VH-VL binders against q7kth8. Designs and how they scored, part 3

Target 1, 182 residues: q7kth8
Amino acid sequence: MHLNKYSEVVERLENEEFEQVELGAEVYQQLLAIYLYQNKLADAKLLWMRVPANLRDDKELIQLNLLNIALQNNNYADFFKHIKYEWSERVKSPVEDLLNKQREELFKLMGSAYMSIYQHNLLELSLMSEDELKHACAALNWTEELDGDRVILKPKVQEAPPARGNDDQLLKLTEFVTFLEN
Key: E = the ipSAE of ESMFold2; O = the ipSAE of OpenDDE; V2 = 0.75 times the mean of E and O plus 0.25 times the DockQ between their complexes.

## First folded at step 1 (VH-VL; framework fv_dargistotug)

Design g8 (at its last look DockQ between E and O 0.06; V2 from the best seeds 0.00; counts 0 for: pae E 17.0 > 2, placed apart)
Fold by ESMFold2-Fast, scan of step 1:
Structure g8 (fold): chain C 182 residues (1-182), chain A 120 residues (1-120), chain B 106 residues (1-106)
Amino acid sequence: as target 1 above (182 residues)
Amino acid sequence: QVQLVQSGSELKKPGASVKVSCKASGYTFTSYAMNWVRQAPGQGLEWMGWINTNTGNPTYAQGFTGRFVFSLDTSVSTAYLQISSLKAEDTAVYYCARDWEYLSGYMDVWGQGTLVTVSS
Amino acid sequence: DIQLTQSPSFLSASVGDRVTITCRASQGISSYLAWYQQKPGKAPKLLIYAASTLQSGVPSRFSGSGSGTEFTLTISSLQPEDFATYYCQQLNDYPTFGGGTKVEIK
């Protein structure tokens, strides 16, 4: 889905936070999830700081903040661990969009960094089904080969990101390589 | 050594109040949340709620609002559970248990339990 | 609240037997499940967290598996000290415990 999908919802929720004397956790949950999807990490960090002490113990807000911390620290392993949480209907849509966005980013980084990768490693990290991964690889013209009882995926073309040598992407690649080696 | 030590058993009349203590040692008290868990005689474990040891903010499970109060004295690394207007059905062993960071509900260290008996 | 159902509620087994206890959640909880052991007159002890991660100091004969709504605790070779009641607990929402499974050694 488009990155500006939630812009009107965000404006409404931000107005609710500004205008209401007492807010429940639901407003903070939705704003945090959408900020993370939009990659507004500074806004996400400041929003968490504004959450009242009594709402900081809300279970779903704590789980969303674990995604926030993972993204602030470019920690792919932690992000994909915590995204597995069973999300409420209030945040399910933006969290699913966030997961899809992070999967797209992962494929771009893998395509630019590796000559080959084991299918099982990418399945475990991306939380995709075998059919979903096969479809994505076919769309990107990646090939597959057998190595014993394991499947190796080979990117057809390695693509440089728009800002080649981008520090943020290098940090993400370092975290990803560490995850795969462990 | 990390340990939670609770106060001794209590025998109370209906309508009285009781205050159970849970003293932590061997770790930074405010870095872990404190859970309270109840177990009535012959029954299973029932989560009552937790308290954020850094802020003092309590969260109570459904059914434990009103008569139950969680509090702290950080100067002596102690958490408290107070039950007012005691009823016979409050008879149970009450446990405190520390939670990992982020209030995960994952309880790795437990107190020995405090038996509270309410009878006439 | 998320409800957890354990089966069986009571189990008798001999030393050396493989024991399996199941825990079913009323809704999906991913891998946010822990297992506790409680011996008579004692506080519970954490055995397994995140469905399958063994707590430090817990014997390797204990293992956990499952995700979503169906989970299993396995004791590969029952020992005399394993006489206890076992509880599952979910962490996807505010904590709730299963009803417990009492393991009696024959």
Scores: ipSAE 0.307, ipTM 0.723, lowest interface PAE 4.2, mean pLDDT 86
Fold by ESMFold2, look of step 2:
Parts: C-alpha cells; sequence; structure tokens
Structure g8 (fold): chain C 182 residues (1-182), chain A 120 residues (1-120), chain B 106 residues (1-106)
C-alpha cells in the first residue's frame, strides 16, 4: 500500500462537506479523486450519489466519475482510457498517484496469473514509455519472446492468485487484452 | 441542528385518507432526498420509497405504487406522505428519513415517526 | 429484489458480552450495507455505513465487517444502552432491510 499523504486533506474536506451548505464542485472533485486513490470505492460511490443535482454537469466531476465507474467494475480498459483527461491542478496529484497505483496493481495481477501480453498493448494500456516498461519488466525478471516482429512480454510467476476477487479482475483484464490484440 | 419533525398520531376509519407531514430544519431541504419507511406493530422496517426534493420526482417501492403519494412543499421545507383508501393493514408507524439527493440510501436523520391507526 | 437474512432473530446476552450479528444477502452487494439500531418507541439510528465505516458519534465498541454476501455487526463489550433491535440494510439496489435482530438482557 502507498503512503496515504492525503489523510489530513480528506479530513478537512469531509469536515467542510459536513458543515457547509451549497458546496462548490471543487470539494467533491478533490474528495472523489482522493477516495479513488485510497481505494475507498464504497465511499466514492456514496460521494457521487450525494453530489447535488446542480453540480452534476460539472465536466471534471463527470470525468472523475467515469474513473469511479471503471474501478467499481474492475475495468482496466475504461480506466486507462478516461484517465487521459486533462486534469485541473486541484486533482492532478491524486489522479497521477492513482494512475501509478493502478499500473503497479496491473503488473502484480499479470505476474500472479503468469499472463503474457504484447508489448505494444501493454504500452498503450499502462501509458508508460518503452524505456519505463523495459526497466519495470527487467526489475521483475519478466522475459521477452518474439511473435514475428512483435514483442511478447512473459511474466515470471510470483504469487498464487488470491481468492475470489482477484479471479474477477483477471477475467476482465484477460478479456480486455484479447480485445486489444484484435 | 439537523432535524425532522413529523405530524402527530392519527386515528382513522377504513376508507379514509391521511396526510403525514415531515418538516425539515437545519439543512438545505432540496439537497437531500426524503425516504419514507413503514413499521407495522411488532414488525421490521419496510422501505416505501423516496422523493427527490430537488425535482419532486417520487420513486415507490414495489407494493407502494397505488394508494401512497409522496409530495413536497419546498417553501416550508416539508415532505408529505398521503395514504388514500386506508385499510386496517395500513396501521403502522411511518418514518421520514433523509438521504442526500443522490440516493445513497444511508438514512442519517430520521423523524420521530407518526402512528397511523386504522380501525372501526 | 435483494433479500437480506439476519441471524439470529433473537439474542440474549449479558452486559460485557461480545455480540455478533450476521446479515446475508441473496446476491453480491459489495460493501453497500448499513447497520441501524432501534430502541422501542424510537426511530432507528445509523451505526455503520459502507459495511465497516462507523458513523460519527457511535462508540468504538461497534464494528462492522464483510463484503459480497456475508456481513457481521460486532459489539465488543455489550453495554446497558446497547439492548435494542439491530437492522441491516443493503444499498446495491433500491434499499431493503433485514428482518432485525433483537438483543435482549439475559
Amino acid sequence: as target 1 above (182 residues)
Amino acid sequence: QVQLVQSGSELKKPGASVKVSCKASGYTFTSYAMNWVRQAPGQGLEWMGWINTNTGNPTYAQGFTGRFVFSLDTSVSTAYLQISSLKAEDTAVYYCARDWEYLSGYMDVWGQGTLVTVSS
Amino acid sequence: DIQLTQSPSFLSASVGDRVTITCRASQGISSYLAWYQQKPGKAPKLLIYAASTLQSGVPSRFSGSGSGTEFTLTISSLQPEDFATYYCQQLNDYPTFGGGTKVEIK
């Protein structure tokens, strides 16, 4: 788990939400981004459900909720698609931290399942540079194979898949990787 | 202080109507949905539905889509439950409970309840 | 329609006892579950939301756990003011309540 540098900020923002009438979209934007980073998905769902109707057409808040929906459904493809949005300074830090966290979880899941993937698909999925990806794979002792001119990345077996929840994540990731390869 | 105050107990005959009020104070009425929950004597809690206090759109649980009507008067921060064609089986305590506008269902503030008794 | 089954329906306990109440859902509801306490003649009071998050002002002896279909409310050391009926409620779909668990004095 990452160090939770947002705990004090969350407490302040939650106190403002509890005590203030007619809050601006900025409080909800920040809370939603931080809840997603903290993997507090139940709190994120509840937060979206309590956003006032007059704020629900806020463009950035809608985009944050697209990330929320993707995480609720373990949908890596939608997550990496929607995180490309140009985020404001108020949420940029927790969104970048969330991106890095999701990249790490993706690699952990693939390694645990010994799931291979074409390099170009992993680059697109993870939003990493080729150099970043090669260093990450080397550090994890992943190997490369060639399928014609395309590079296939083969994870080293690291952990047995965890129980029920990890199976669901693996199924959704496998479906997405298959889609990318077609 | 956030508070929901309901109208007093009612004694009615079968076939009559009743209108239960729920007056909110201490918060912005239109920012929180209002739930209605029924509890028959000695029985558990039964969600009847909610009303969006911003739009006025009600949602009724299955079994409450007929004789039960949710309404609002936002000028006095009050929600209403009207029950028509009362039956003996409508004898219960009726609670209002707020939920923030986006329908989380976590009911954090409850009214004191209104006992409606239907008897000859 | 998501049904919640609470067990036990009745529980007799002494002050100081550890009390555990179970709520089972007819289908997966992730962590979208709340617990309420109700004393006779009074409105319910929210204790726990999101399966495990304690509502403000609720004593720390109350705790919730579980996800998916199985959820537990625990009172670590029962106090005199804790004798009440406890309800679970799911929020994965339109709200539904469990049947309640009455905690009585032994």
Scores: ipSAE 0.000, ipTM 0.448, lowest interface PAE 17.0, mean pLDDT 81
Fold by OpenDDE, look of step 2:
Structure g8 (fold): chain C 182 residues (1-182), chain A 120 residues (1-120), chain B 106 residues (1-106)
Amino acid sequence: as target 1 above (182 residues)
Amino acid sequence: QVQLVQSGSELKKPGASVKVSCKASGYTFTSYAMNWVRQAPGQGLEWMGWINTNTGNPTYAQGFTGRFVFSLDTSVSTAYLQISSLKAEDTAVYYCARDWEYLSGYMDVWGQGTLVTVSS
Amino acid sequence: DIQLTQSPSFLSASVGDRVTITCRASQGISSYLAWYQQKPGKAPKLLIYAASTLQSGVPSRFSGSGSGTEFTLTISSLQPEDFATYYCQQLNDYPTFGGGTKVEIK
């Protein structure tokens, strides 16, 4: 995504945090969501630490922090688990942007890890609709085959695998996929 | 229903000040940021800035700093736009518009607009 | 700042016509594009957000498409109440509007 997305909003909210002695959960919710989108995970962690104790029980802040933890641990399964939440309009935009960003990374990871992926597994993990997944696969030049009543997705063969070097991510993803297939 | 009701038309002389009000109803005022948009006669829409209705912190677009002041009275769910040292070029319809996703920029509810005319 | 260029600035059409309005951004804005309708003497009305999502209560004859730098608003069959000025708006950064497209009766 674009680097300048939410940049000026962040500056404004950070100033509010600096200037205001008593802040509601709203400023922290917005900042945390945007930091997660911007991949400022260190900032997100520090922000969480600054959240007043009386606001730590805010349900949306807790949920955002769960996403933060998942991202810090490169845990795709937990991320897509915790993203399933009724987000307030206040953080809806940055959270949706974060979801889309993470979906792109998921597809890259899946495409490098597997030669065949069942459609239903990817739908379950990515939280996409069938139409959305179809378009995403087409954009990546993935193909599909039928296995009985199931659809198999074939990632495009890449000459050079992505230099992710995160075997832990692949293992966690594999475990998740295996769980879904059972 | 959700609505924004603005104050009536204003006729001012150059150098004077004007304060436009925008009263919200039908929703939690402090849960949605408020935008201000200007439209000169026969011209397009121009975003002036927004105000955080929870903290009261305003953000002004380039060109709308100094003479333009956003403020709130949360007790009556009202946002205000004050323009000082009015100029002829300030003649325009001024809209308040609720920010759908709070500081996202999507404006789903608009006031009816307030015409401010500046003439000698 | 991101500049939005709408085309055409003026469009003459008849009831029942298919109308297409284009909005081009000076840089990529992903899908952070909205469309508004404004009738004379009235406040703008949100029609489309996120480039292609129809706002609640808006007739299905309105549709939005595009991503990146080029976007289109389409009215499949123009109705009498659709004669108005339409504005695109980007939300990739602080909001900015296009110059507007006035749809007039032919």
Scores: ipSAE 0.000, ipTM 0.535, lowest interface PAE 12.9, mean pLDDT 88
ESMFold2 (binder alone), look of step 2: mean pLDDT 92; pTM 0.937

Design g9
Fold by ESMFold2-Fast, scan of step 1:
Structure g9 (fold): chain C 182 residues (1-182), chain A 122 residues (1-122), chain B 106 residues (1-106)
Amino acid sequence: as target 1 above (182 residues)
Amino acid sequence: QVQLVQSGSELKKPGASVKVSCKASGYTFTSYAMNWVRQAPGQGLEWMGWINTNTGNPTYAQGFTGRFVFSLDTSVSTAYLQISSLKAEDTAVYYCARSYDYVWGSDYFDYWGQGTLVTVSS
Amino acid sequence: DIQLTQSPSFLSASVGDRVTITCRASQGISSYLAWYQQKPGKAPKLLIYAASTLQSGVPSRFSGSGSGTEFTLTISSLQPEDFATYYCQQLNSYPTFGGGTKVEIK
């Protein structure tokens, strides 16, 4: 449902790119942010390739492309690092939606891997408040356990790990495990 | 020019509270995390935790009790460390230091405040 | 927590000497290690990050090397302003510092 939120905007921006000879950075910024939110990674990659050389010095567009690169490489660490930017009003909405979507994907990865994690580590990684995290865990029926003064979060079993292996899922799990174990 | 300027030294009795400030200038405050590091007299550096300046969420290192609170006032680009129920063992120089905005990886403390000496004596 | 052990704890040296300080981690930290210099009464100053990358403005006589669990800070020709305490720091998990190495005049 939330993916449909930007469909009309994307159509208008795509038509503007198709029809207009000269475009400002703002069109590319909005399209890139929305493509990343919609998980249209091929479109995002091709869009960056079409960005004119004179617009590649735009700070916000460069920062959006760092998110693009992170998502192309299933690098959760780089994604959560680079999303911490002071976004303009122009892209703030789709970027916040992207952040929330990636938090949801992170929880799904934790669940599928049957991973336990310290609450403080997940707060750092996800950029969530303690209240937001408690709400998300409650919604997913995750359990918590005390380890001294620390809280361990235990995912509810949602799906079995890949039986024969899925290269994309294994890469995502490897990136996530590397990030957490660091 | 990036600067982190901390409040002046404090002399407190056991059981009192103290609030140390760290005012940032020369950069976008919310683009970098703020870390707190303490150093007891003649001892080494000890990381206390960090606060995400964009979200306001603090993370505390193991060994620091609920007596320690990190907070922000983004309107004046200032981070605060409050210590309640002060004990003699809290006597130390407290530093603020900025890092990009995560602690698991290659983030480094590139700028530091000058330090605030907090002395707790009876 | 990841423990960092610095050796030596104390080093006596003369101007012009080559000095080396080692930092050993209790577990692998890849290259997520920084070195800081602290002079008496002053805040620490970042010298090196990512194990071997020199911070801007830091003299080229400082260099870092290592990966995994063993790291070295080298000062190729010690200058009077280099007499200080040096700390390593890991950032592979919650940050921890080594115990420090005090470099004093011989």
Scores: ipSAE 0.000, ipTM 0.446, lowest interface PAE 18.3, mean pLDDT 81

## First folded at step 4 (VH-VL)

Design p10 (framework fv_dargistotug)
Fold by ESMFold2-Fast, scan of step 4:
Structure p10 (fold): chain C 182 residues (1-182), chain A 122 residues (1-122), chain B 106 residues (1-106)
Amino acid sequence: as target 1 above (182 residues)
Amino acid sequence: QVQLVQSGSELKKPGASVKVSCKASGYTFTSYAMNWVRQAPGQGLEWMGWINTNTGNPTYAQGFTGRFVFSLDTSVSTAYLQISSLKAEDTAVYYCARDLRYFRYSLGMDVWGQGTLVTVSS
Amino acid sequence: DIQLTQSPSFLSASVGDRVTITCRASQGISSYLAWYQQKPGKAPKLLIYAASTLQSGVPSRFSGSGSGTEFTLTISSLQPEDFATYYCQQLNSYPTFGGGTKVEIK
């Protein structure tokens, strides 16, 4: 995934925000989606604060802000709930890129947190097809075993030193998986 | 249906140049890198390099720098291989092939063109 | 510059036989190995990637195993359409192919 992919588009949209008197929701939708993809979370938060009151009832912009809030709070459960939306062509590309980036981050966290994961739980979490999940597991050298009629995925396990910066993210991920399982 | 269709066979004299095309259909062209693979008569497969179809940036294997150029025309979903100053040793079937990737990991090549025979003889 | 050595270079087999082809890497490549089938006059077809993951649409009689430096492609019950040349490929660094194994009718 390339953070630089949308740099030219962002520059043009930022100029539109500062130069045009009459801005529609379209500019804010695109900027917010791209900021989230680029992990410019401070910019995303400030952008939402600048959205005029008359545009705050725009349905797609509200939906994008739900993704924004989820990412601000490192809440994977909320992110994957709210990304299931019929996105306009205007934001489909950055939203798909954001989804794939968050899937990659989810797999890194799951791989470090779990000795085994049911395939169906990870499919529901990641919003991936079975083939996409199979490719992801193959790329990461995760192994697959059958347990009755369920598939268990086993991440490649290595004992990690204690983490000092990611405990909150790991706890939120664990809560989401526990909720999904039970 | 996902397909890669290559241009037809070429017969060239030493010192000439050739440009092979590879037209993609049935998928988003810029979402997958494109590999080039060569196979000399009676020999095995040899990886030449790949091109990032989103950025246009090529990567060449050692031995394929200089005379070999990978390029794109994204408006028609087509990749190109150009070989300059052709030598007899360039005689081979040239394949384009779609890169099967996940994250940063290349896993193989899942869709192949039919191949283009380039013959260099005097 | 990772070298892949396939053995045997050639084998004769009959329909119904179990066929095994080995691929050895000069350096550790983890599980970043793919297997291809090439029939005369045709482009290669991906059979297996990540050493052991079967490509969609490939018959279940094909399987791959191994990690590190030694890998095996197995055809559990050879069919007439399986007579072809098989290649391994490593993708742990700049991709390289093995020399190929030609499987012919006995």
Scores: ipSAE 0.005, ipTM 0.585, lowest interface PAE 10.6, mean pLDDT 85

Design p11 (framework fv_dargistotug)
Fold by ESMFold2-Fast, scan of step 4:
Formats: C-alpha cells, structure tokens, sequence
Structure p11 (fold): chain C 182 residues (1-182), chain A 120 residues (1-120), chain B 106 residues (1-106)
C-alpha cells in the first residue's frame, strides 16, 4: 500500500486552498490526481464541486475529471481510454502511479473472474508492451493457448472466500467481467 | 509462513551432472513463478531464467540454454535445476526465488542457496 | 537486455552516516526497480520495490527514489547491521541485476 505517498504534498495543497482566496488550476489538478491515486473518491468528487466556474475549461483538469467520473462509476473502459493523455510534469507522477494501481487491480479481477482473454485485447486494455505483459503473466503463472492465429491468456483458477460485506469489490468484478466480454 | 528450502552443497568433477532442489512451503506453489539466480564466488547476482509453476514451462536467459534444465514436482511443491556436463565456470551459489513481478516487481522470498563446486 | 550500473562499487562509512548508492539503467525502466541487501553467506533480502516502496519489516532509515534511468538507495543513519552488499534489479523486461555496492565499516 502506497497511500502515504504524496501525503506532505496533499497537506500543503489543502492548506493552500484554505489560506488563499485565489487558486489556479494547478492546485486543483494536483489534488484531484493525488486523491484518485489514494482512492479518496469522496474527496475527489467534492473537490470537483469546489472548482470555480472560471477554471472548469482547463484542459488537463477536464481530463482528470474524466478519470474521476470513470472511477466513480467503476467504468474500466472509460478509465483506460481517458488515461491516454499527454500529462504535464505537474501530475505525471501521480497519474502514472494511478495507472499502475489500476493495472494491478485489472489482473487481480481477471484472476477472480476465472476467464480467458485474447492477448491482443489485454495489451490494448492494460497499455503494456507485449514483453511487459508476457512477464506479468509468467509471474502470475497464467497459461497461454493458441486459438487459430491468436493467443488466449488463461488466469490460474482459484477459489477465494466470498467478499462478504464488500459489495464494492463484487460490483467491480461484475462490471469488469461485463467489460471484458464486450 | 513462506519458505524456500534448497538442497545441500555439492562437490562435482568436470563432466558430471548435478540436480539442485528448492522446496516451497507456506503458499500455493503453482500461483507464483520460480526464478533461478546464480552467484559465482566473489561476484554479483546473475539471473538464469524462470519456470511457470502452473504449466512447467521454463524460460532461460541467454547463456543458460542447453546444459541447464528447470523442472518441477508439484506434488511436493519443489522446483529443480539440473546442470549437465559441468564445467569449472559453473562453480557458484545457486538460488531459487519467488516472482511477484506484477504486484511488487520483485523477488520477495529467496532460498538459502546451494553451493555447487566443480573441481578436478 | 537492460544493463544496470551501480556506483560506487565499494563504500566505507561510519555508524550514523548518511549513505547513498546510485543505480543507472541503460534504457528507461519506469519505476520497475527493486533493491536487495545481502550479508556474507546469506541470500539476498528485499528492501525496496517499485523504486520507492519500502518492504514490510524494513527499517524506515532505508528509502529509494528515482524513475526512468537513474535511481538512488539512501540509508539515512547507518547502523552496524547495515554493513552488507546492496544490489539493484530491474524488472521492466527479463530481470537483470546491478554489479553491487559493498558497504563496509571505516
């Protein structure tokens, strides 16, 4: 868990929001990116509501809010679609950390779903190179099968205890399975 | 408690073969790939390759094809490294290590090492 | 394959010193870098993964930084048990290790 990463930056930026009456888009960009990385989705939603009207046309802030909306709705397709952007140096670090975190969750959900996926579909979804994906699958002990001219990846079958009292994980798994089958 | 326990040291003559074992416990053996790493006396760490513990399929680093064979016995959660036609330059400590690359991008648990000495 | 260059190869320090070790990659590896500690006659022990994330149970005096091609391991206040050889490792492709840095007492 990397939740303590950026904690000093967040504290500084949050204090700046309280102490200064005039804030630039840069403060909102950084806070939103870090909140999303830390999975502080309630804070992210409230932060967007506090963004002044004159800053809502900022290109990068709009793009970060598209990631925010995708994560609020557990929409993996939209998340991986909108993460493809030329991020400024100001937010590049937390956005790359967010991408890596979501890639890890993607692989965990695939294992939980016990489903196969074509290699080319997972390459497009994960934004990994073919070598990176091959190494990740080897580390996870996934199997590969040839289906005509395509490669099918099969996660290792596991029987995990049910996620009792964790409806969010079940919802994410259901939506992810639906996404993969489309 | 995750543990990797390797077989004891070996003293071999050139041309002989050796088989090193690495017994895993405390986790589901087939859920993680097993890596082999070599360290010659006074030298650094050198990655040799990995084996997919679910399928038994090995991948060898360049320089470790031919004489080196990775294998498994999943019934006893054990990985094996076999070296044939031993040469003096094969003298080294051989380690097995568990791969958690996608999660942590690291080898999180290591065997204690097996010293293989090749001398005439 | 990707080559890692560690510097220095040897470092002499006293208890309480701040020690820094550098690892440079021949090409970009993002943050897919780990640091290991190896004591004489022992297997390597994982200290840091993902360039900057401390492994559970590792003292907070150890920290990692960097991304892309230049990485640093820092020990903020060297303790007697920290005298060891340290290795970086990249996992962006087929794993490779740096040459190692031996940290000895003055």
Amino acid sequence: as target 1 above (182 residues)
Amino acid sequence: QVQLVQSGSELKKPGASVKVSCKASGYTFTSYAMNWVRQAPGQGLEWMGWINTNTGNPTYAQGFTGRFVFSLDTSVSTAYLQISSLKAEDTAVYYCARDVRYFDYSFDYWGQGTLVTVSS
Amino acid sequence: DIQLTQSPSFLSASVGDRVTITCRASQGISSYLAWYQQKPGKAPKLLIYAASTLQSGVPSRFSGSGSGTEFTLTISSLQPEDFATYYCQQLNSYPTFGGGTKVEIK
Scores: ipSAE 0.006, ipTM 0.527, lowest interface PAE 11.0, mean pLDDT 83

Design p7 (framework fv_dargistotug)
Fold by ESMFold2-Fast, scan of step 4:
Structure p7 (fold): chain C 182 residues (1-182), chain A 122 residues (1-122), chain B 106 residues (1-106)
Amino acid sequence: as target 1 above (182 residues)
Amino acid sequence: QVQLVQSGSELKKPGASVKVSCKASGYTFTSYAMNWVRQAPGQGLEWMGWINTNTGNPTYAQGFTGRFVFSLDTSVSTAYLQISSLKAEDTAVYYCARDLRYFDWLSYFDYWGQGTLVTVSS
Amino acid sequence: DIQLTQSPSFLSASVGDRVTITCRASQGISSYLAWYQQKPGKAPKLLIYAASTLQSGVPSRFSGSGSGTEFTLTISSLQPEDFATYYCQQLNSYPTFGGGTKVEIK
């Protein structure tokens, strides 16, 4: 599941947390972002609980924890809402990787459910540009249909999709549908 | 079971044309992009470009424009590579390879054709 | 285009040896890197994608590591069927391949 591309950074940051008495918010910001990217949700939850009271008013760390809460609850709508933030250079890379990973998960859910969706709704949810979305849909061989001045996207079922727990997928689809209806 | 089966070897004279085929089976043809990769004798792999199997739109890598044409026949799940005005430097094994083209790490060439040797000599 | 430099270009090894092959990218490619095995006269076969994810059916002795610009393919205990040429490939932009590493019998 995880790409291991942050393994050395994580080890260094975990050692810093273990060994240093006075830590700045920067260590917690980076660890939390990377844990979320790696889908280490238990580690992310425990890390937030360990954040000192004097760092809990850090704006970027609070924003990262909103992503943490959304992912803990399988809340797609909250995740895409809260990822719209001016991220610092320290966390921009793992946050962009996390966004791309969640976009990938969203496209897999759409394909598996064989759901037609208006282009404007998917643009809003995915935070992709129109060109990026058109490229992704073309690459996945999704088809486009015109409905007046609106574009409707029709996913194609992906061959041999990975097996997922029914409850997790259903919960994510429920959140996605709720987002689209609101 | 996924298979990509290519046409047989070709021996051509300079200036001739060749059309290589790649027939897909065991999956939904239009759900995966088709890539073309060239390997000259004793050399490494060169990506030539890809074709969207749903729309038929090709994308060519730098250096593979003009004489090279990617096309499809969706009714028989087959992709084609045509090379016109053949030159000795076109001598190579040509491979087709499928690609999901998912926008993250899922984009990879998981199945390849067996290759078609095109020899250009006089 | 993103250039991949693969090293060594060839190596000689014995059955049971640990083999490592390196691939370096001219710019950051995150983890969008795949490794392929090609035996003489055959098409390439996917071994690893996303830098470290083993393709189904590929033996566990194969592993990949790295991110950004430096990547490594490792074969922990070389088997007779592993004598082949190995290629890295980046997919962060238009695909490009490394020059290949030929693993020969010692």
Scores: ipSAE 0.006, ipTM 0.463, lowest interface PAE 10.7, mean pLDDT 82

Design q17 (framework fv_durvalumab)
Fold by ESMFold2-Fast, scan of step 4:
Structure q17 (fold): chain C 182 residues (1-182), chain A 120 residues (1-120), chain B 108 residues (1-108)
Amino acid sequence: as target 1 above (182 residues)
Amino acid sequence: EVQLVESGGGLVQPGGSLRLSCAASGFTFSDYYMSWVRQAPGKGLEWVAYISSSGSTIYYADSVKGRFTISRDNAKNSLYLQMNSLRAEDTAVYYCARRGYSYGKYFDYWGQGTLVTVSS
Amino acid sequence: EIVLTQSPGTLSLSPGERATLSCRASQSVSSSYLAWYQQKPGQAPRLLIYGASSRATGIPDRFSGSGSGTDFTLTISRLEPEDFAVYYCQQYGSYPLTFGQGTKVEIK
C-alpha cells in the first residue's frame, strides 16, 4: 500500500495540468519526484519533455531531472551523488522515500554479489547514519572485519539466484563498483 | 489479457434514457482512468467522458454535459454511462476505453463497442 | 478547442508502397501529446503511436510517427495488406480531447 502512498496527490496534480491552468515549477517538481518514487520512468521522461522552456532553469527541477537521468540510465553512483541537495518541503517526502527505496535496492544488489566494501564508503554513498547502517547490516546478517582503523562490511553469502536474467543487476552493480573504486 | 466488454445499447426514442455498462478484466481496474468514446455511423471518433481512477474527477464533452453521467464501481471492475434526454445526434457505437500506461489521455485498449440508436 | 484536420481524406495505394498521413492542429499541441489509431471495418480502434513518435506495444516497426507543434505525420514505410484501414489522430495536450476526421487508406 505504501507504494501507492502518493496516488491521490498525483491524481490531483495531473488534473491541474489537464485543465491547462498556468502552472508554476511547483507542480512539475512534485509530479517528477513522485513519478521517480513510483518507478514510473516513462511518465517521468515524458513529464520532463512537457516542462515549459521558461521553467527549465528552475534549480530544483534541474536537480530532480538529474535524478531522473540517473534512474533512466540505471546509474546508482549518479543517483546518490545528485540526491545530496536541500530539497524543499513540497518534494522532501517523496524524495526521502525515493532515497530509501534506492538504498534497499542497493543492499539487495550488494548482497547478491557477495562483495566486500569499506563501511566509510557505504556510509558516504548511501547517506545513512552509522547506527542506521549497523542496524541494516545486522538485519541482513552481514559481518564486519577491521582493517587497521577502517571497517570492512561483508554481505552474508546467499545462494545464487536460479534465474538467468541478471544482466540488469550486473550492469547496476558494475556502475556502482566503478564509482566506489574510482 | 486485457478485456473491456460493453453492454446496454439498443433502440430508444428521443428524450429517452439508456445506461451503458463496461466490464473490465485482465488488469487492476482501480489503477486506470477510463473514458467513453463514441462513433456515429460512417463518421469519426468523438470523446464523450473521462473519469479518474478513484472516480473523484470527471470531464464531459460539451455536447453531453448535463445529460450524461459517467461513473465507476471499482469493486465490480465496472464502468457506466447513464444517458438521459437522448437526441438523434447521440446515435453511435459507444466504446469503453482505457487510458494508456504512460501519463497521457490516449487510449491503449478499447472494448468492442455497443450500438445506441435514437430514433422514432 | 483544438481542431485536428487530417489529409488526405483518402489515400489509394498498392501493397509495398509508402503511406504518409498528415494531421494538422488549429493551435500548438502541448508536449507533442498526439496519438494515432488504426480502425478496420466493424472493429474497435487500435492504438499505434502515442506521444507523437512512441510505438505502442506489438505495433510493427513499419509504423512511425513524427512532428511537433501543429504538424504531425504518420508514416507506414511499406504497406502490408492488413494496413488498409482508417487512421485517426488524437490530441491530448489540452481539454477537450479531440480526434481528427480520419484518413482512409484503401487499395488502388
Scores: ipSAE 0.000, ipTM 0.507, lowest interface PAE 12.8, mean pLDDT 83

